# VH-VL binders against q9h9l3: the designs that were tried, part 139

Target 1, 176 residues: q9h9l3
Amino acid sequence: PRKMVAIDCEMVGTGPKGHVSSLARCSIVNYNGDVLYDEYILPPCHIVDYRTRWSGIRKQHMVNATPFKIARGQILKILTGKIVVGHAIHNDFKALQYFHPKSLTRDTSHIPPLNRKADCPENATMSLKHLTKKLLNRDIQVGKSGHSSVEDAQATMELYKLVEVEWEEHLARNPP

## First folded at step 7 (VH-VL)

Design w79 (framework fv_nivolumab)
Fold by ESMFold2-Fast, scan of step 7:
Structure w79 (fold): chain C 176 residues (1-176), chain A 124 residues (1-124), chain B 107 residues (1-107)
Amino acid sequence: as target 1 above (176 residues)
Amino acid sequence: QVQLVESGGGVVQPGRSLRLDCKASGFTFSEYGMHWVRQAPGKGLEWVAVISYDGSNKYYADSVKGRFTISRDNSKNTLFLQMNSLRAEDTAVYYCAKEGYYQSSAYLRYFDYWGQGTLVTVSS
Amino acid sequence: EIVLTQSPATLSLSPGERATLSCRASQSVDSYLAWYQQKPGQAPRLLIYDASNRATGIPARFSGSGSGTDFTLTISSLEPEDFAVYYCQQYDNWPLTFGQGTKVEIK
């Protein structure tokens, strides 16, 4: 079977009004939750808004951060050919300026059985924080200092593992 | 500049149907979740419905569930609300609203842009 | 559903005075809280998002603070154009909910 990894990215605001989401940190973990990649990434554009409350990123983290082009190459080497798990993963791929095949993509924000297990509306897009609390009884993204993309990637993999057998069977019967 | 323009409001009898349109411009429509929010005359704001960026996920307030259907056409930058079995209590100005930016694993469902609103009056 | 309670219902003040508006949630919403301004006949306008971030183009006299269940919108010195209704909104959990509004009116 194909190897599986989970990814979570942190974004900062660039561009007009700081509303363009640019990659500023990426964490990738393996099936067991071990960190394969975790780097701060320097966007090629001027950072207008660090979004520190959510990203945990401050100007100090940009000192010696890996330039976007180099980081992107490293990340894509890890993702290519693997099943990639994420939460609202389309936005991570957008920030990476990367296309990953739908057949190898697993988005925990769009898996109806996972919402059902959490006693949440099946077709609503639920936050990673709420699914993790309901299904793993664990609080993530706590406090005002920003989120940990490592913590988020680890929680995402654990959530997927709860529905992996059921969802892979569904995908085999209903190929994307 | 970002602009949202609603249309389709009017006066209808109870039990009838109406469709609202919201045309978006000035941003990449296909990248954002979109919402409908309503406001009864002289009252506060009430969230009605949401649709995900790609149209695959939809969710509704309990008060409209089973009667209203939200949809979108990303090729036309247009959001829709099909309102069936209208009731007097559905009388309101209906606003389309754009979600904020996505950050990490968090969906930030504040509304950075709103349309001008379209009035729906359900009279008996 | 998460209920947001705004207080006071009405705040009667003169230009130049400080306005302090409260929003209390029935359960924690972390920092997933926004504030909107609405003038008669107009759509709401975003003022503050993520509890304390000023939206683009919003004057510095507007500030937001708080986390969890207690949130405050402050207008440091009221201008004539600030007399309006203000709503808080949570986006921590479904369904999305708004407070009932605080009307800031001229004394």
Scores: ipSAE 0.666, ipTM 0.884, lowest interface PAE 2.2, mean pLDDT 91

Design w8 (framework fv_nivolumab)
Fold by ESMFold2-Fast, scan of step 7:
Structure w8 (fold): chain C 176 residues (1-176), chain A 124 residues (1-124), chain B 107 residues (1-107)
Amino acid sequence: as target 1 above (176 residues)
Amino acid sequence: QVQLVESGGGVVQPGRSLRLDCKASGFTFSDYGMHWVRQAPGKGLEWVAVIYYDGSNKYYADSVKGRFTISRDNSKNTLFLQMNSLRAEDTAVYYCAKEGYYQSSAYLRYFDYWGQGTLVTVSS
Amino acid sequence: EIVLTQSPATLSLSPGERATLSCRASQSVDSYLAWYQQKPGQAPRLLIYDASNRATGIPARFSGSGSGTDFTLTISSLEPEDFAVYYCQQYDNWPLTFGQGTKVEIK
């Protein structure tokens, strides 16, 4: 059996008008929700917009942040060969400049049985905050000071565990 | 600068077809879900359809299911709406709309950018 | 589907006055509620998302509040450019739905 981890990243705005998303924090948790990795990450480009309302990142967090190249190497060593769970996980992989095999990727924003349990249409994608509130009765991403990527990764793993048996059986019959 | 430019609107007779295009620029088109929202003359806003960032998932309002098809070409930064079996009640300005930006690895379904709209008039 | 009811339908005020607009949902939408401004002949413009977060570039005089079924958009002191139609939108459940709009007009 392959090991399973959950990931959530926070991005800041770089490039013209801050329109480019650059990795600025990454959290990875194991199956039981224990933290395997949680670091602030210094983008190689100048930060134009900290996007603090979503990211929770401020200038102070960049002072001792791990440089992108080093952080990326550390993160990829944790992800490689494992089943990686995330929510809208394409965004995390894009920020990491990384391709993870689809056969080992689980995106909780795109699991029809999970949406069914939340009383949402199976073909629609819902926010992590919505699914966590509906299925776990927990409020995450509270307030205007930004999100905790550790909290988001933990919630994502717990959501996946609600449908794990059913979804793994589905994937065995219908490989991506 | 983020821009969404719609084209393809016009006057058509009931029962016929029309295709709308939405050309995107100023952001990485392939990273975002895209929507169509319409507004009948003098009326409010009505959500029409959504397509996932990679084109894998599509969902429609009940009023257009089976008649409209949303699609995208990420290599051309273009969103499409194929409208078949048009009815008088489909008369509206059609807006292309981009999903919001959510930095905890999710897209929320509020619309941070809209096109200028293209008018579709279905009349005999 | 979730129905959003906006009140009042029309709000007649003078520049400098405070505007308070209401949006009520037929069932809880938690905080998944956005507000838009639309001027004649223009596309809607995002003002507020997640009930109370002001969108980039939106002036501080705009604020949103509420959760569950009752939401409010407040404009603390109306500027001439604020006379427009305002729509609320929920994104808690499919299909996505909008309120019928509140027109803020000059007295």
Scores: ipSAE 0.416, ipTM 0.773, lowest interface PAE 3.4, mean pLDDT 89

Design w80 (framework fv_nivolumab)
Fold by ESMFold2-Fast, scan of step 7:
Structure w80 (fold): chain C 176 residues (1-176), chain A 124 residues (1-124), chain B 107 residues (1-107)
Amino acid sequence: as target 1 above (176 residues)
Amino acid sequence: QVQLVESGGGVVQPGRSLRLDCKASGFTFDDYGMHWVRQAPGKGLEWVAVISYDGSNKYYADSVKGRFTISRDNSKNTLFLQMNSLRAEDTAVYYCAKEGYYQSSAYLRYFDYWGQGTLVTVSS
Amino acid sequence: EIVLTQSPATLSLSPGERATLSCRASQSVDSYLAWYQQKPGQAPRLLIYDASNRATGIPARFSGSGSGTDFTLTISSLEPEDFAVYYCQQYDNWPLTFGQGTKVEIK
């Protein structure tokens, strides 16, 4: 009964030696995979490492990017009260400096039935790329120009749908 | 300054148990997966076990599965390896190792920081 | 499991010379490959991650290249402190695996 969305964020390196992950793009899709939000986001700190091979973010994307504080407000307005699906979603919430209730969070890197369907160890955290290839027969994150957070959010929602009935039933019996 | 400090190594007889601790500092411990990697004297590196950031997921190399248990206490910034039913071939320096950062739905499981290692010798 | 084969097993070189180390994977690891340096009695030190990215504080003389199954670590001009054992590691699939190492020793 609750509305469900999927999120994927891209981070760039800020802080000493670029070791701090700061939000630089966020994509949110609805249950059917339609884009609800997709913006480049300007971190408040100097970018030391664009991490372009993974993030797909380049200096040009920071021109006219939405400032972090404004983007955060927009994103939280979409997420609040909804079931939020993501892959290793703790990292996205950390970059947003946001706490989302565990009961409304679904992390496709931590769903044992999903790994079982993929013929992977139930307790190992698998990459989104690996699960998407095994379960949806689709190649994502192709090439060396960085990932699409829209593509990642869409794949994440589709993966969750494969186990949604089973997992929601499990959560109802075993509340987090 | 990131530091990982192992302790608990020593000499034990085959079939006995030993627990290794790894104390972390200088980073947000509860944001990262942690690993154990070992190295037998004069040999190369062998991956042993991993634990997720919150401790909910654990995975082991086939050589130690069923005998070793990885765990963590995020309130104490400490990683553990409980080693049961030790064998001579478990003799090695055991390293605590931190994962790289997570990026764009990709787990970057290279090891950006390592502890100094602790020697475990299993001998009769 | 993915097997990583490093070659040569040993390189005997002098300071100032170029070192080229190879790591070959039994199946594609995309770019999920790291290189480490280890000196006697010390923990490994990260040099390169994602096949070609230098870790923080690593001198420019170290470079990595390759993708898929064939990877190379190059040290453009050996310094005395570079004589060590070098390991490659893949993190594309479980279990995580390392190569057997290449020892770079002084002539």
Scores: ipSAE 0.553, ipTM 0.855, lowest interface PAE 2.6, mean pLDDT 91

Design w81 (framework fv_nivolumab)
Fold by ESMFold2-Fast, scan of step 7:
Structure w81 (fold): chain C 176 residues (1-176), chain A 124 residues (1-124), chain B 107 residues (1-107)
Amino acid sequence: as target 1 above (176 residues)
Amino acid sequence: QVQLVESGGGVVQPGRSLRLDCKASGFTFSDWGMHWVRQAPGKGLEWVAVISYDGSNKYYADSVKGRFTISRDNSKNTLFLQMNSLRAEDTAVYYCAKEGYYQSSAYLRYFDYWGQGTLVTVSS
Amino acid sequence: EIVLTQSPATLSLSPGERATLSCRASQSVDSYLAWYQQKPGQAPRLLIYDASNRATGIPARFSGSGSGTDFTLTISSLEPEDFAVYYCQQYDNWPLTFGQGTKVEIK
């Protein structure tokens, strides 16, 4: 009965030595992979490290970016009450300074049946790129200019769909 | 600021057990995957085991699989390595190591911080 | 498992000289490669991650390059404290593996 969305966030380095991960882009897609939200987000703190190799974020993207407080409000309105799918999603929620109920959270980096289908160790945490290549025969996060959070969110939703029936049954029997 | 301190090393006879502890401070321990890496005297580095941020996922090098168990207690900021059925070849300095940053659905499993190491000597 | 081969095994140089260290992977690791420095009796110290990104506090004389299977660590002008053993590490696939090390020693 609940709607399902997938999320992927990009972070930049702020704080001392750029060690703090601050939200700088968020993409949310629906069950079919259609984009519901995709915005660059301006952190409230000075950006020390854009982490462009992975984030794809450059100084130019910050010029018209949505301030963190406003973006956070928009994102939380989309996530509230929905099943949220992500890969290592605790990092996304941390960057959003948000606590989503475990009963409504699905983390594709921690689903043993998904790893099993990929011929990977069930309890090892696999990257999104690895699982997508093995299970969907598709290359994502290609190149050196950064990743697309839209592409990552779409791949994450497709991966979850491969185990959805099995995993929802497991969760019904073993509530988190 | 970030500090990892190992303890529990010592001299032990083959076939016996030891538990290593790694106490973390200066970062939010519960947010990070943690690893054990060892180094035999005069030899190179060998990855041993990993545990996910919440303790739900664990993986081991083939050389220790079935004998070693990695665990963590996030309430105590402590990582553990239970070593059973120890062999002479397990003699090494054991390092606790913290994963690098997660970024864009990519796990960056380089080690940005290491402990000082604790020596385990397995001898008869 | 992915095997990392470092060369040369030993590099004998004088202070002020350039050091070039190689790391070759048995299969592509994209850019998921790190370099560490280790001095006797000490834990390894991160120098470079993701092939070319210098870790915080690491002097500019250290640089990394490469992708896929061929990687290089360069020290543009050796300082006395740079004489140490250097290890590469891949984190593209399980198990995580290290190279056997290159010792940079005083000539």
Scores: ipSAE 0.548, ipTM 0.853, lowest interface PAE 2.7, mean pLDDT 91

Design w82 (framework fv_nivolumab)
Fold by ESMFold2-Fast, scan of step 7:
Structure w82 (fold): chain C 176 residues (1-176), chain A 124 residues (1-124), chain B 107 residues (1-107)
Amino acid sequence: as target 1 above (176 residues)
Amino acid sequence: QVQLVESGGGVVQPGRSLRLDCKASGFTFSDYGMHWVRQAPGKGLEWVAVISYDGSNKYYADSVKGRFTISRDNSKNTLFLQMNSLRAEDTAVYYCAKEGWYQSSAYLRYFDYWGQGTLVTVSS
Amino acid sequence: EIVLTQSPATLSLSPGERATLSCRASQSVDSYLAWYQQKPGQAPRLLIYDASNRATGIPARFSGSGSGTDFTLTISSLEPEDFAVYYCQQYDNWPLTFGQGTKVEIK
């Protein structure tokens, strides 16, 4: 409907002691939850820590992964000019080394009406897992083999749709 | 090297106000949520307040709601805690603390770095 | 709020012994639990996050385990510098809460 997509990224540790978060997978879904993009991405720097417990990334995923520069170009072509929905989306944009306009960004970790529907404090930032369980009665990010960025992007879009009308009206009255 | 340096502590009378500052260096301050945690002399740790990376979201412990205000200035890498209507039970060492950063769509609110703490004593 | 109960309150041991510290939550916190070490006059130091992940620079003798409501911090062989107070912290739900602490002291 509104040229709207949802994004979720997975990161691996690079740099000293693996403390730098580098993009290693990106998933983008459309308004209906259909996958538009889902690729493993090879960081330009040596991977020190795969962070598999969270990222789901293993060494074998890097063998045929799309190089960062190429993947970034593909991803930015999908995001540019669209309303982009994410949860803690600042992390994803940082990993992409990308600035997306605030007027076209929707962060489900920063939407007071969404927290209100979940019986959570309006101005506290809640995890995607918590909001999805409270509002969609669905468990995501289960187990110890890593998260699915497709699952996270789909859940994020569904969460946004619960408050879309109310939040878009708010943004029209209070432009960022 | 990550550093958090608190300042502004001291002795104040009940009912008065005090402002604490926390200067951050060695990381991109504007990327992380920041917290205040306090510890009364000889007691355990108590979470006080949080502010999101961009300053848009703030939340407080019930014991300080309506009296304390957390704020930040990302251009100066500085976190603030404005403490009003101080009570004897607010006497504590106040620490600023940095959130951990999750690998996907989450914030992990464990504290990977802490300041040295600044003592606030509320007494007449 | 989620209450974290640590046991024992005090653990008196000698260097070389194993220390096992418990943290119990009043409701499930999944794996969103951290452990901190605090020495007198110092700020807390992160040891373990997400229940079982050692923080950077933390010696291998420190390990965390558990999920849901029952968590354990283990120090496999105490060194002199390990005598301190240890706190658990949950970050699954607001407000963030800490346990009351376990003091590990020299026998």
Scores: ipSAE 0.589, ipTM 0.861, lowest interface PAE 2.6, mean pLDDT 90

Design w83 (framework fv_nivolumab)
Fold by ESMFold2-Fast, scan of step 7:
Structure w83 (fold): chain C 176 residues (1-176), chain A 124 residues (1-124), chain B 107 residues (1-107)
Amino acid sequence: as target 1 above (176 residues)
Amino acid sequence: QVQLVESGGGVVQPGRSLRLDCKASGFTFSDYGMHWVRQAPGKGLEWVAVISYDGSNKYYADSVKGRFTISRDNSKNTLFLQMNSLRAEDTAVYYCAKEGFYQSSAYLRYFDYWGQGTLVTVSS
Amino acid sequence: EIVLTQSPATLSLSPGERATLSCRASQSVDSYLAWYQQKPGQAPRLLIYDASNRATGIPARFSGSGSGTDFTLTISSLEPEDFAVYYCQQYDNWPLTFGQGTKVEIK
């Protein structure tokens, strides 16, 4: 049995006009939803757009934030060798500047059985908020002050657990 | 600078096929979902199809399902729309469009950049 | 599918006047709504995303507001280049849908 964690990252806008997405928070939870990591992260580049409506990041959070290089090292130690669950997880890995093996990656935005359970088109990518409401009857990402990456990581793990047996069986028969 | 350039439009008879290309530059093409949006002459905008960043997920408007196929080649920064069994009502300017940024487990499917469009006319 | 209804269909105003454009959704789209401007012979241009965020390079005279089912695009003081067709678009649910457009024309 391989260990499994769920991850969700928040990004802020850096670079010209804030077009570049840089890591500014990362939350990792274990199989039961307990928090293993949750830190604000200071990007190496100047933040031009906090994207607070979604990220929940404000200037105050950067004061004691962990520098990117240090945070990345801590995060990668947790992820390496584990099955990592996320929603649109390629964006999290990109922000981390990290390659995680596809055989150990589970993306709840790309699992057809999960969409089927939600009565959604199997090939359409649904938001985490929609799937969580439909399948867990729970509202996440509520309000105007930004999202909680802890809440998102926990919801993502719970969603994956709904299809885990079926999807692991599928992957064993159809290795990525 | 971000650019999307469509090509492949033209005049075709009903029942025939046509392929549209969209060449992207100025951003990391393989990081973003891409869409096709069309506009019939003198009419409004209609969403047609989407493809995920890696090409693994595709979804279509009901009006084109089974007839149109969206695809991409990330090594060439190119988006495609294969249009089969064309009908008069498919006559439109076809735009390729780039998704906005991904944030906090949310896909923001507004279109921050559009191509100039390519005209497809289906007539006998 | 979520239907977006824009009103009015046509808004006739003079430069310097305030323009208020409405977009109503048949069901809640939270804040997942964008506004586009289109001039004849041109591709649409993003103005506002997530209901109230101005896109890069969009003048401060453009503002968006609303949530759920009722959304507004406001142009505080019309410039000559602002006379165009405006479309709203929801991206809360599939299929993605646009409103039918509001034409802002010179009086």
Scores: ipSAE 0.624, ipTM 0.874, lowest interface PAE 2.3, mean pLDDT 91

Design w84 (framework fv_nivolumab)
Fold by ESMFold2-Fast, scan of step 7:
Structure w84 (fold): chain C 176 residues (1-176), chain A 124 residues (1-124), chain B 107 residues (1-107)
Amino acid sequence: as target 1 above (176 residues)
Amino acid sequence: QVQLVESGGGVVQPGRSLRLDCKASGFTFSDYGMHWVRQAPGKGLEWVAVISYDGSNKYYADSVKGRFTISRDNSKNTLFLQMNSLRAEDTAVYYCAKEGYYQSSAWLRYFDYWGQGTLVTVSS
Amino acid sequence: EIVLTQSPATLSLSPGERATLSCRASQSVDSYLAWYQQKPGQAPRLLIYDASNRATGIPARFSGSGSGTDFTLTISSLEPEDFAVYYCQQYDNWPLTFGQGTKVEIK
């Protein structure tokens, strides 16, 4: 059986006006929600905007953070060959400058059965917090001090498990 | 220089169709969701439709659902709005708008850039 | 849908005065709220996003505050070019919605 992990990344703003999203934290959990990886990551460019309201990242987290190149190597070793679950996961892969095969990628923001279970419009892109509240009756991303990428990765895995059997069957009949 | 340029507006009779185009430049078009927002003469802003970065997800305001179709061509940096079965109440300036960035499992769907708008007048 | 109510509908003030505009949501939108300025014949212009972050190029006299259901846009000292219509917008949930607008006009 192919192993499955869930990922969630935090980004900070670099480049002109902070427009570039650079990786600054990555969390990976296994099928049961146990943490496999959780590190602060130092971007190679000057951080213009910490985006702390959302990322939870502050200057102190960057002091001993793992350099991007090293962190990327560690993360890719974990992801390669596995089914990777995420929410709007293309953003995480872009921040990692990584291509993961579509056949091994599961995006909880693009699974119509999940939206149907939540009584949400089937093809609307719903936020992780709203799907988690509707389907798991849990509040995530609470407060103003930023989000936890561990919490987000764990919630993402749990949401996928709600539709795993039917969605894997769908993918087997309709390969990406 | 980020630019969004709408075209295709005009005067059309009720029940007819019209297609609006929005040409984007100055940013990586394929990375962002795109929206249409309209404004009737002398009235406020009304959100119309959204399309995801890759075109796979689309959602519409109840007032236009079943009549309007949003689409995009990432190879041409162009956003489209196909408007069918037009009604007098669809008369408005139509703006294409770029959403903000995605961050920490949250979509920041504020509109950092807007087109100049194109006027659609539905009258007999 | 989430309804945004702006008050007052019209603010009649003189240059140099402080303007305080309110936007109230029918349910919590956390910090997923933006403010726009619109002048006649022009597209809206982003002023504030994430409730309190000033957009690039926006003068320091503009500030946003609030969270949950109650939000405020403040213009500390009105300049002639600030007389316009102001809209709030929530992006916490679908459909995206705007307030009905507050017109800031010369007294």
Scores: ipSAE 0.687, ipTM 0.892, lowest interface PAE 2.0, mean pLDDT 92

